# VHH binders against Ferredoxin-fold anticodon-binding domain-containing protein 1 (FDXACB1): the designs that were tried, part 7

Target 1, 94 residues: Ferredoxin-fold anticodon-binding domain-containing protein 1 (FDXACB1), of Homo sapiens (Human) (q9brp7r531to624)
Amino acid sequence: LYPPCYVHDVSFWIDQKKGFDELEFHTVARAVSQDTIISIQFLSRFQHPKTQQVSLCYRLTYQTCDKALTQQQVASMQSQFRKEIQQHLYVIPR
Short names: E, the ipSAE of ESMFold2; O, the ipSAE of OpenDDE; V2, 0.75 times the mean of E and O plus 0.25 times the DockQ between their complexes.

## First folded at step 4 (VHH)

Design q05 (framework vhh_6fv0_2; at its last look DockQ between E and O 0.51; V2 from the best seeds 0.00; counts 0 for: pae E 6.5 > 2, unsure alone 64.6 < 65)
Fold by OpenDDE, look of step 5:
Structure q05 (fold): chain B 94 residues (1-94), chain A 126 residues (1-126)
Amino acid sequence: as target 1 above (94 residues)
Amino acid sequence: QVQLQESGGGLVQPGGSLRLSCAASGFTFSSYAMYWVRQAPEKGLEWVSTISSSGSTIYYKDSVKGRFTVSRDNAKNTLYLQMNSLKPEDAAQYYCARDTYEYDSSGRVTWEFDYRGQGTQVTVSS
């Protein structure tokens, strides 16, 4: 029996002037999730044809082997993650 | 090559304190976030704390908040972990670690704290 996993996507606009620190993105994800994010997958890059703004989309997979995660717990961590990346990475969630 | 060497572990009673150190070499220490991780008997490797490259951002495992303090001295290429109010549950082999991030063919990143030292043993017993 394998523990259940939860998958959530996150999309955000980046500040092209400041750049996007992908390493920091991973670091924040792992910390905010209390190390329950086991993988992050880059899904897509989109550039708005009119505004030229760039957005990124990632897929986060939550799972732990020592205790059960609930949907509510993961949702809470996902919400906090969105807040943290806004503050630390200067991105704007979509 | 990346090298990490932990020290400062030992045997303490519950409520005691230890200060761990990690000497880093083989890479630009100040450019990387650093981690403390630990492995207790019959348990997997678990995250304890993260400190950003500059030290301005810090995160802790919930169970160690208020008791552990992570810090770094980039001039000395050294990472620290002050552990106060130690509990039996804190007993483990402690490692300092640096991550590597590699995308597979599907764009997925996984990690296992690939760069870490031999560790230092922390034992908490009355």
Scores: ipSAE 0.523, ipTM 0.776, lowest interface PAE 0.8, mean pLDDT 92
Fold by ESMFold2, look of step 5:
Structure q05 (fold): chain B 94 residues (1-94), chain A 126 residues (1-126)
Amino acid sequence: as target 1 above (94 residues)
Amino acid sequence: QVQLQESGGGLVQPGGSLRLSCAASGFTFSSYAMYWVRQAPEKGLEWVSTISSSGSTIYYKDSVKGRFTVSRDNAKNTLYLQMNSLKPEDAAQYYCARDTYEYDSSGRVTWEFDYRGQGTQVTVSS
């Protein structure tokens, strides 16, 4: 048996004037999940045709070999991650 | 070759202070987030603190928050941990570590391997 693997996407509007720091995004993901996120994949960039706002979408994969994860633990980590990127990266989750 | 060398550990009384250093070489230190981890006897590795590549984003384990301060000097390729108000439960072998990741052509990042030095011992006497 393989350890369970949980996949969650995150999408957010960026502030192009302040910029989006992808390296900081990865750092926050590692810190909040305490190494439970094993991969992050860029999925898409969308520019809203009326407002010209830009959003990005990433896929997060949660798994550990050392301990079991539950869906509610992962949901809590995902929720905290959304809060932290809003504060540190000036993004608005959608 | 990637090398990390910890120093600054020692014996201290409860309530005392120590400052750990981690000298890095063999890679572009300023491009990597760094973290401190510790291991007490008969226990697994425990995350302590994270500092982003620029030093602008910092996280601490709740039990050390307010007592420990992580910092880095990217010009000297050195990571620091100032430990104040030390408690017996802080006694451990302390390691600095580098996040290791790689990009593929699609922009996916996966973490492949953490590098660690041999560590430095922190002992808190009663």
Scores: ipSAE 0.041, ipTM 0.431, lowest interface PAE 6.5, mean pLDDT 81
Fold by ESMFold2-Fast, scan of step 4:
Structure q05 (fold): chain B 94 residues (1-94), chain A 126 residues (1-126)
Amino acid sequence: as target 1 above (94 residues)
Amino acid sequence: QVQLQESGGGLVQPGGSLRLSCAASGFTFSSYAMYWVRQAPEKGLEWVSTISSSGSTIYYKDSVKGRFTVSRDNAKNTLYLQMNSLKPEDAAQYYCARDTYEYDSSGRVTWEFDYRGQGTQVTVSS
C-alpha cells in the first residue's frame, strides 16, 4: 500500500507591488519539506473589497515512500514553510 | 536540446572530499533553479540540494547540511557540489537536474526532476 499522506492548506496576502513568484513558491515548498511535498494545488484567490489586498490559498500534499511521516514532522515543516515564504516571497500568512 | 553532463565522482574513504560538476547546454541556464539528486542501490531518487537561478537561495537535505556546498557559475553554465566529510551513506549515483512541472485538470501541480545525464558515481569505502 501507499505510505500515509498529509494535506495542509496555506493562505497568505501577497505584495502586489513586488508580485508573486509561483515557481519560487514551489521551489521553497519542495526544499523546506525535504522533498516530501509531492503536489501543490491552487485553491482560491480573494481580494478584499475595501483594501484591495489579494490573498491566495494553496493545498500541499506531503508523502514519502522511504518511511512514514508523522503529523508532528509535517506540522514542523509547514511552520518552517510559512516562515520561509515570508522572507523569500514577501507574503504575509493568514 | 537540453543536455546535462555530470563529472567528478570517484572512490574516497570516509571523511574524504569530492567536487562534482555539471555542464549544462541547450537552455538558458541562468533562468533555471538547479538541483543535485542522488540514487543509491536499493533506494529511490533522493533530493540533495537546491540552488536558485541567481545562486542567492540555497537549500540542503538535512543529512548533508554543513558538509555539502552547492554553487553555480552562470557565465560557464556549470553547477557544482563540494562534498566534504563524506560518509558511507553518501555513496550513490549523483545527477544534476532542473525542474519540470505538470498541471492536471483541477489545477494541481506535481513536479519531477528533469535529469538527463548518466550521473557520476560516488563510492565511500575504507
Scores: ipSAE 0.257, ipTM 0.636, lowest interface PAE 4.0, mean pLDDT 85
ESMFold2 (binder alone), look of step 5: mean pLDDT 77; pTM 0.759

Design q06 (framework vhh_6fv0_2)
Fold by ESMFold2-Fast, scan of step 4:
Structure q06 (fold): chain B 94 residues (1-94), chain A 125 residues (1-125)
Amino acid sequence: as target 1 above (94 residues)
Amino acid sequence: QVQLQESGGGLVQPGGSLRLSCAASGFTFSSYAMYWVRQAPEKGLEWVSTISSSGSTIYYKDSVKGRFTVSRDNAKNTLYLQMNSLKPEDAAQYYCARVTYEYTGSTATWTFDYRGQGTQVTVSS
């Protein structure tokens, strides 16, 4: 009766010249998950002291009562999400 | 005041086409991602498509891929959904919705805050 909840973190290096479009990041997350991601939490920002590259880390929570979610389905969605953000947001997954 | 107004719905035969429009006003349209969602009688809201603020990132519900095309004209504050090869299961009230998220501390909850009145799509002989 209680819908299962799945938590996954994602970390990536941003392109500082192009910037990071957080709205587009959220759009990709919702679309790839077919609206099963209920929250996205910003965890941290890290800047490498030598390279000056910036990395961001987010936590994604998957849950829906509208359809059954399996651990395998969520893993597949998360894998696709990492691929899509690389292509659409000019980021490099960590 | 934020307003979204859908149009372009109607009755078509299976295999037919319709083009839906959503006129947006009262906000900077080019700054928001947009949803198309639909609801058939006695069913819940169903996500159909998402388009990012720039139009560069587009996603579709699996059952409409290859048949539906979402687009936007930021200069005209208008969102479009081109629907081809319509099937009986596509019959629904179609809504455009403004995508938003709100921070509670460092947590962002993705949702939509405004939806139009909808436009009816009927597919029958």
Scores: ipSAE 0.014, ipTM 0.360, lowest interface PAE 7.2, mean pLDDT 83

Design q07 (framework vhh_6fv0_2)
Fold by ESMFold2-Fast, scan of step 4:
Structure q07 (fold): chain B 94 residues (1-94), chain A 125 residues (1-125)
Amino acid sequence: as target 1 above (94 residues)
Amino acid sequence: QVQLQESGGGLVQPGGSLRLSCAASGFTFSSYAMYWVRQAPEKGLEWVSTISSSGSTIYYKDSVKGRFTVSRDNAKNTLYLQMNSLKPEDAAQYYCARVTYEYTGDEVTWTFDYRGQGTQVTVSS
């Protein structure tokens, strides 16, 4: 009836000296997912009271009508996405 | 305002090569990620590759990996697709597309937009 929909949150610490490139974040997300991510929602910004480090949290929704998506395929894409954002955006997954 | 013009298509034999170009105007090209997408007769639109605004992050459809190379020249506002070892299954109308956002409150939907007629790639055996 409806193609399966998968929701995953990602949280990470940013490098405040280098900054965070949200456009690159979205580019990596769409590319790694092979365009199966249909929505990215900003959830929160948290600042650690002692270290003053900042973390961001986003919600990603995976869905496509063009091909079947399995839970394992989405998990693999999400794992790859976490690796790619570390390399390209100077962030540390939380 | 936003314009994308594809060129470089043509007829090749299996195993041949073509280089596609996409000339962009009407927006700050260096600020946007770009897609190459294709559509074969009687088929839906198919994603081929993505390149980030800086060119540092590049992804390909599995079936074209090792054969296609995407690149961009931000000084010339031009996107390229070098296609080697072409197969009959690569025959399609090829379009370049700009990655765009739509905001509804805190939600971001990432879409693509494309303009122009595309460029036709035919592979004859």
Scores: ipSAE 0.006, ipTM 0.285, lowest interface PAE 10.4, mean pLDDT 81

Design q08 (framework vhh_6fv0_2)
Fold by ESMFold2-Fast, scan of step 4:
Structure q08 (fold): chain B 94 residues (1-94), chain A 125 residues (1-125)
Amino acid sequence: as target 1 above (94 residues)
Amino acid sequence: QVQLQESGGGLVQPGGSLRLSCAASGFTFSSYAMYWVRQAPEKGLEWVSTISSSGSTIYYKDSVKGRFTVSRDNAKNTLYLQMNSLKPEDAAQYYCARDTYVYEGSTSTWTFDYRGQGTQVTVSS
């Protein structure tokens, strides 16, 4: 009776000179998902021992009661989200 | 403390136009992304548009893209939504909103906790 939830993790390298804008990250996630993301969970921060590059990993949960949300629709939204964060947050997906 | 006051709603015929305004007070308006959300009778809240704090980044729900234009005036603490080519499916109570960040362990949840009472948009011939 409850709508299905879809969970996707996203990992990316940040630009240490620009920094990472978590509020903009949430804004892009909401916009790209048509507000179907109900939670964003920070999972981990990794710093490469040699290059000193930093990567972040987040978990996104998709769910909506207004419409049947399919795995294919969520996969499409997740793909677009990866593209949008590269452009707006200066990150490189892992 | 945070207050949002919408205005500009009304009754229009299909194809008509309305301009909604949202007056914000009680927070540093220029530091926050703002949202327009709507709720039709017997339906949930639906996201309509996002505008970044500077106004440089703007997003729209697919069904309103090309018809609606969001803008902001940070000097006046005011958010706007210009609605053109209105359709019956656009009829709803419209709210401007500011997200609040809720951190719970390692989980961040966004809610539209800060909304005004809204402004009603009716589309009928």
Scores: ipSAE 0.013, ipTM 0.367, lowest interface PAE 8.1, mean pLDDT 81

Design q09 (framework vhh_6fv0_2; at its last look DockQ between E and O 0.04; V2 from the best seeds 0.00; counts 0 for: pae E 12.2 > 2, placed apart)
Fold by ESMFold2, look of step 5:
Structure q09 (fold): chain B 94 residues (1-94), chain A 125 residues (1-125)
Amino acid sequence: as target 1 above (94 residues)
Amino acid sequence: QVQLQESGGGLVQPGGSLRLSCAASGFTFSSYAMYWVRQAPEKGLEWVSTISSSGSTIYYKDSVKGRFTVSRDNAKNTLYLQMNSLKPEDAAQYYCARVTYEYESGKVTWTFDYRGQGTQVTVSS
């Protein structure tokens, strides 16, 4: 019997002057989820035709090998992750 | 033992169609996002399409949008790629892959976990 898998997406506008550090993005994801995020998949890039702002969308998969996760725990991790990327990566939630 | 087996390739004329299949075994197929990737002669491996574990989220490389359709049947543990309006630049060995992220000593590595021989798509006139 495998433990439950939870999937959540995150979308955000990037600061093109500062750039987007994808390695740091993965580092933050690992840190705030305490290694519960087992995959991060790039989904899409969108450039707004008027403002030229760029947004990115990623899919996060949460699962553990040794302890079952609840939906509430995963929702809390997702919420904290969204806060942390705003603070550390200069992104604006979408 | 994880196994992925591709099939459905062949020789077609420009503008033709093929449907590729990927049979999966040895893991819980419905829990993994899947990729189609391809490798052409004298070129590196390139991403073609992604489909989420449920099939609800799908992405394509820009050059194949509108021509290729990825799908999956979780009851049959099978991934599909319908390829229409094929062009010479689509000729390649096609592989299906699981998506994994490996965390090693502070380094994050994105990997395509492929295991099959692939299936050859040839486009010529």
Scores: ipSAE 0.000, ipTM 0.108, lowest interface PAE 12.2, mean pLDDT 77
Fold by ESMFold2-Fast, scan of step 4:
Structure q09 (fold): chain B 94 residues (1-94), chain A 125 residues (1-125)
Amino acid sequence: as target 1 above (94 residues)
Amino acid sequence: QVQLQESGGGLVQPGGSLRLSCAASGFTFSSYAMYWVRQAPEKGLEWVSTISSSGSTIYYKDSVKGRFTVSRDNAKNTLYLQMNSLKPEDAAQYYCARVTYEYESGKVTWTFDYRGQGTQVTVSS
């Protein structure tokens, strides 16, 4: 009836001096996944009590009717996504 | 330290064009999404456009779609708004603003933390 759906959470430390662009985060996610990410949900914000470093956590849902989408393909996209956000958004994957 | 300086406003006739500029300093401009917002005396502050840090994602207020174009030059720390086919209702003080995000459980709200002093746009024959 429905194509397979894959859910992956991503969390990362932000650079508070450079800031974090959530709109660009969505842009990178769509591009890396070839538009197979159908939803991005903010889950939580954590601030370390000692270092004051801030991390954000998002849930990404992958699904497409256009082609077979495998767990390995999604894992590869997720890995590339972590690399791209590190380069373009100055974040450190957690 | 964070400074935003608008320019390019002026008086135009209906149907005319203006190009607004916003010079940014005191922060890593290429890391922030930016807003254009406007305010006429009879109205509150009104969102006009958003552009992501890379320039890849852009949003417009419905009433300006097809007439206004936002762009940015990260090498020059400058944001632009090209305004074509100007209407009397576009007359306002125009501000650029640095986008920030408020994070609550399950919700992200787009807002801004700094804006410039503005540049005045007047549309009159």
Scores: ipSAE 0.444, ipTM 0.754, lowest interface PAE 1.9, mean pLDDT 90
Fold by OpenDDE, look of step 5:
Structure q09 (fold): chain B 94 residues (1-94), chain A 125 residues (1-125)
Amino acid sequence: as target 1 above (94 residues)
Amino acid sequence: QVQLQESGGGLVQPGGSLRLSCAASGFTFSSYAMYWVRQAPEKGLEWVSTISSSGSTIYYKDSVKGRFTVSRDNAKNTLYLQMNSLKPEDAAQYYCARVTYEYESGKVTWTFDYRGQGTQVTVSS
């Protein structure tokens, strides 16, 4: 028996003037997910050819072995995570 | 070398209070977010609280919200956890921790490699 895992991607525009604190990004992820995010994978960096804005894409994997984790719970945490990174990291979700 | 030392644990009755402290050394404490984690008997290590380097951002495990308060004194290199309205479910070995990150092929994982010996919290009537 292996506990189920849930995978969600998140993409957002960064403010190049303010910078992007990747360490804080991970910290927020762990806190918002109640420590159910077990890994974050950087997928891609995109720079818009006209606007020069930069976007990042990450893959978040949710999993826990001590209690049941539902897809709905993960979806809720993912939504909250998108809100938190806007407030704390000054990013704009895509 | 990174060192963390917890203190302040003890035996309390349900509804009681404890204040844990964590003394940090061997690194620039004020530059790191800090964590409280705990391990109850026959359970795995679980996250309890997080506080950012400046203390401006704070998160709690849902089950301890409204009862626990995390704080830090960067001048003293000390992390605190005020625990009020303690429940039997809170009984555990409590650790302060600094997270270490591992990078492989763009994938980041983390563990609590830097933590102290812990302090025991027991809640019993």
Scores: ipSAE 0.197, ipTM 0.587, lowest interface PAE 1.8, mean pLDDT 90
ESMFold2 (binder alone), look of step 5: mean pLDDT 79; pTM 0.780

Design q10 (framework vhh_6fv0_2)
Fold by ESMFold2-Fast, scan of step 4:
Structure q10 (fold): chain B 94 residues (1-94), chain A 125 residues (1-125)
Amino acid sequence: as target 1 above (94 residues)
Amino acid sequence: QVQLQESGGGLVQPGGSLRLSCAASGFTFSSYAMYWVRQAPEKGLEWVSTISSSGSTIYYKDSVKGRFTVSRDNAKNTLYLQMNSLKPEDAAQYYCARETYTYVSGEATWSFDYRGQGTQVTVSS
């Protein structure tokens, strides 16, 4: 009845000198997924007690109203997304 | 008070052309991505095209690529869909839709609202 929904979490270390642009993060996610990501939820912020490095964790929900998404398509989009955020947002996936 | 008013539909023969328009009001049109969606008789809602707020990024459903062209005029608050080489499979009620974005408690959600009555496209010989 309803198109399949796929949920994937992504975690990464931010560059605290450059800062983290959440709006750009959303823009990259939408572009890479061809607008099939319909929700991005902030899950947590962790700061390492010794290094003071900050990591963020987000949950992404994929769904489309016009096509059935496959697990393979979503996995490919998620893999590309991890590469794009590393290059454009100066983050390190973990 | 978001208003979307579709027009330009009609009856056309296979291979013909139509240009649909969507007049938007009640929001800052230039700040939102816009969609064309359609619903054929006895079928579900189907995405046709997306255009970014600036018009620089455009996506099409595979079956309409090369035949349909979406564009927008932000100065006139108007969205367009130029439909060429129309096929019987294109017959549907066409709606324009505004991307909706909400950010609440760390969750960003994208959806779309089609508010207007749509414009009917019939393809028949």
Scores: ipSAE 0.210, ipTM 0.729, lowest interface PAE 2.6, mean pLDDT 86

Design q11 (framework vhh_6fv0_2)
Fold by ESMFold2-Fast, scan of step 4:
Structure q11 (fold): chain B 94 residues (1-94), chain A 121 residues (1-121)
Amino acid sequence: as target 1 above (94 residues)
Amino acid sequence: QVQLQESGGGLVQPGGSLRLSCAASGFTFSSYAMYWVRQAPEKGLEWVSTISSSGSTIYYKDSVKGRFTVSRDNAKNTLYLQMNSLKPEDAAQYYCARVTYESGTWTFDYRGQGTQVTVSS
């Protein structure tokens, strides 16, 4: 059987003056997940009509066969990831 | 439909310069990191440079550092590669490509048809 696969979406508001660094975003995701994230897919860009604030949405897929990976561990990693991107990327998670 | 179209290639003498452009359409260009990759005759596809979606983070292949400069204009959906001090080893078909992270590695999902760079005396 294939190892369990967990999918989580993350959405956040970006700082348009500082810009968003997608490569750093991927680096943080891999570090927090101990390289269990095998796919990161851009889903959408939304711009608020009135405030002009921009949010981005990404889909992250967790999977590994070299160790046990539980839904609880993935939820914990995803929570930590949301905290790390606030500091490193000047974003506000939604 | 995702489209990437390169231009700016040509014949140049060793030590010369060329500026390549890549026009992107059919996706939110400003949300994707981009690659420049190249393929020389009888060689495999070779990574040349990476630029983040904002343009703030840039990486180069060691052999092109100091000679090539990648940049992007998100308002125009255009990626550029300024090539200076060209060497015979730089002769190749050059492609722009949209960066993705799949199967635990950096890769790309779309590339253009390429633009030919020839370096000869």
Scores: ipSAE 0.093, ipTM 0.549, lowest interface PAE 4.6, mean pLDDT 88

Design q12 (framework vhh_6fv0_2)
Fold by ESMFold2-Fast, scan of step 4:
Parts: structure tokens; sequence; C-alpha cells
Structure q12 (fold): chain B 94 residues (1-94), chain A 122 residues (1-122)
């Protein structure tokens, strides 16, 4: 028996005047996942050629042997995470 | 060089209150998010609360929402946890921890204090 691993990517537009607080992003991720996120990886930075808006993409890996994790529970945590980063980091999810 | 020192634990009856403090030194406290984590007898470390570097973003474990309040005083390099309506399941060693992440984007905490013991019994 090996605990299942769930991978979710999150992409969002940043507010270029306020900037992006990566430490706050990690703090929100830890809190929302109830310590089930074991890895956060930066994947890419994209700047739209027409609008000049900047988006960032991160990969989050969920895993724990402390309790059963279902795909649906992880999906719910990921949905909550997207809502929380909108409120606290001035970003717009893609 | 980095030091975290918890205090304020003790014995309370169910329904009682305690205020925990964490004194930080050896780093720029106002630049780091902080955790409160706990460990009950025969259990692993459990996350309790997170507060951002400015104090503007705060999160709680579901089971402590409405009962616990985390706060910080950056001028005094001190983190607090106000615990109200304490339940037997809250009995644990409580630690403050400094939140960090490595250069590859893996997040964690790097320093933790020795902890302060909270006992809830009648």
Amino acid sequence: as target 1 above (94 residues)
Amino acid sequence: QVQLQESGGGLVQPGGSLRLSCAASGFTFSSYAMYWVRQAPEKGLEWVSTISSSGSTIYYKDSVKGRFTVSRDNAKNTLYLQMNSLKPEDAAQYYCARVTYDSSGTWTFDYRGQGTQVTVSS
C-alpha cells in the first residue's frame, strides 16, 4: 500500500503594480492543503504580447500517509486555494 | 543564531483559555510568515495556524476556527496564539515555526522552538 500522489497546476494573472508575493503564495498553499502539499514547483512565466499581462504557472503535488486523500478532496482543496489567492495576492486565476 | 522560544502553556480545565507567546530572535521577523504547530502524545506534528509576514493573511485548522486567534507584533518580534474554549483534543506540545521554501519551490519550515506544553483535564 503506497499513498496516492495528486498533481495540480495553477495559473494566474498577477497585478504588476502590486507585484507577486511568493512567500505569501506558499503560506496560503500550506494552510489550504492542511499540510498535504509536499511540493510546489515554478513552471513558467508568460507575458501576453497584446495586453502585456503577466501570468505565472505553478505545479502543486499533494500526498499524505497520515490520512486517506481522495481525488475529490484534493480538487476541493485546489478550488479553495484558487479562491484564496485571488483574495490575498491580488491575482486572477486562468 | 535563529532562535524561537515559546511560553504560556499550562494546565486548564475544558472550556478554559491560554495565551501562548513566541519570542523570535536572530532574523528579520517581519519578513517571514509563521506557523503554530502542535504534537499530541503518540501523534505526529499537526498544523494549527499560519500568519503572513505582515499579519494580513491568517489561516486556521478547521477544528480550531472561532476558538483560536493568531496575531503578531513585528515591533516586538513576538507571535501569539490566543486559545479559548479549550477541548481535551487540544492538549499537545505547541511550537512556533518559521516558514520558508527552497530554491526549487518546495515549501516547509526551517526553525522551530522547543515548545510549550498545553494540558486540558479536569
Scores: ipSAE 0.000, ipTM 0.180, lowest interface PAE 11.5, mean pLDDT 82

Design q13 (from b05 with E102D Y103S G104Y S105T; framework vhh_6fv0_2)
Fold by ESMFold2-Fast, scan of step 4:
Structure q13 (fold): chain B 94 residues (1-94), chain A 123 residues (1-123)
Amino acid sequence: as target 1 above (94 residues)
Amino acid sequence: QVQLQESGGGLVQPGGSLRLSCAASGFTFSSYAMYWVRQAPEKGLEWVSTISSSGSTIYYKDSVKGRFTVSRDNAKNTLYLQMNSLKPEDAAQYYCARVTYDSYTGTWTFDYRGQGTQVTVSS
């Protein structure tokens, strides 16, 4: 039996004075997803030529063996994740 | 190019202290978590400590908890390891390393390390 797999990308501007905490990012992702995120892939880094603001993009893959994971649950977790990283990592989602 | 340069090692007696520094260049230091790792002669690399990119999250190997303190100064692109109450088993070459996420294994690892600084503990 093949459990459903959901892929979501997240992009955000970092606070260059505070820096970006990659370990905390992963910790927040695990907590919000109830450990259903099986993969976090760094995709890209962009620096705005005029503002010098830096944005990062990650791909998150959700999957669980108990097959309780639905599209709606993942969408809810992804929305909560975007909110949590704003509060705890000093980032602004794109 | 990414460069990491350690300093501050030396010879110290048991119970003594040393402060190691790691100067980083060639990348945005404030965007990366960092490791301190060590290697005794004829042994593999041993993880000692992790500090997140902002410094808000810190982890230590059990045997160094309460004795070692990792910190970083992102304005100076420098990582530090304050080592107190040094024991003979702490003698090793100490390296700083840039943390990266291995999406295939789902674990944190590192892609670059410095040349190391030697710590010798002898009475």
Scores: ipSAE 0.000, ipTM 0.185, lowest interface PAE 13.5, mean pLDDT 82

Design q14 (framework vhh_6fv0_2)
Fold by ESMFold2-Fast, scan of step 4:
Structure q14 (fold): chain B 94 residues (1-94), chain A 129 residues (1-129)
Amino acid sequence: as target 1 above (94 residues)
Amino acid sequence: QVQLQESGGGLVQPGGSLRLSCAASGFTFSSYAMYWVRQAPEKGLEWVSTISSSGSTIYYKDSVKGRFTVSRDNAKNTLYLQMNSLKPEDAAQYYCARVTYEYTRTGSTYEVTWTFDYRGQGTQVTVSS
């Protein structure tokens, strides 16, 4: 059996005046997850036809061979990640 | 249009200190992570440090940990490298560089490769008795 793999999606509205910093997004993901995120998939970009607000959706995959990774640990990391990106990337979760 | 200008290099004795600065213009500095890289004569480029766009995440080359400190002032569009306890092996041209990344797509999965697209002209650091 291979190590357990956990998948979580995150969706958020971006600040179009400040723009979205994908490098910071990946950097925060790496730091919060203690390098257990093995892939980040861009899923979609949506622009609201009336408000013109833009939202992005990413899929994050957590896995490590170095230690036992639990669903609870991943949930905690994902929660912290969601909090950090709100503060550092000026995004609003949806 | 994108410009990076280093300063603060010079001659220092072993164990001495220097503070390098990098002035950025032509882009939204606060939206980019930055590298410090160096190149000694007849050697390739060597990564020294990374600082995230906000300054909250910082990485160092193992050989400079505890001796070098990277920081940034986004209001002034300036990147800094404080170098303490300088050793002869630290002698090099030092460059600041704007970090970028490329997505390599395999099916629906994206792998990120960290690199840089612009760098400055460099500032020379010499360590001599």
Scores: ipSAE 0.006, ipTM 0.205, lowest interface PAE 9.9, mean pLDDT 82

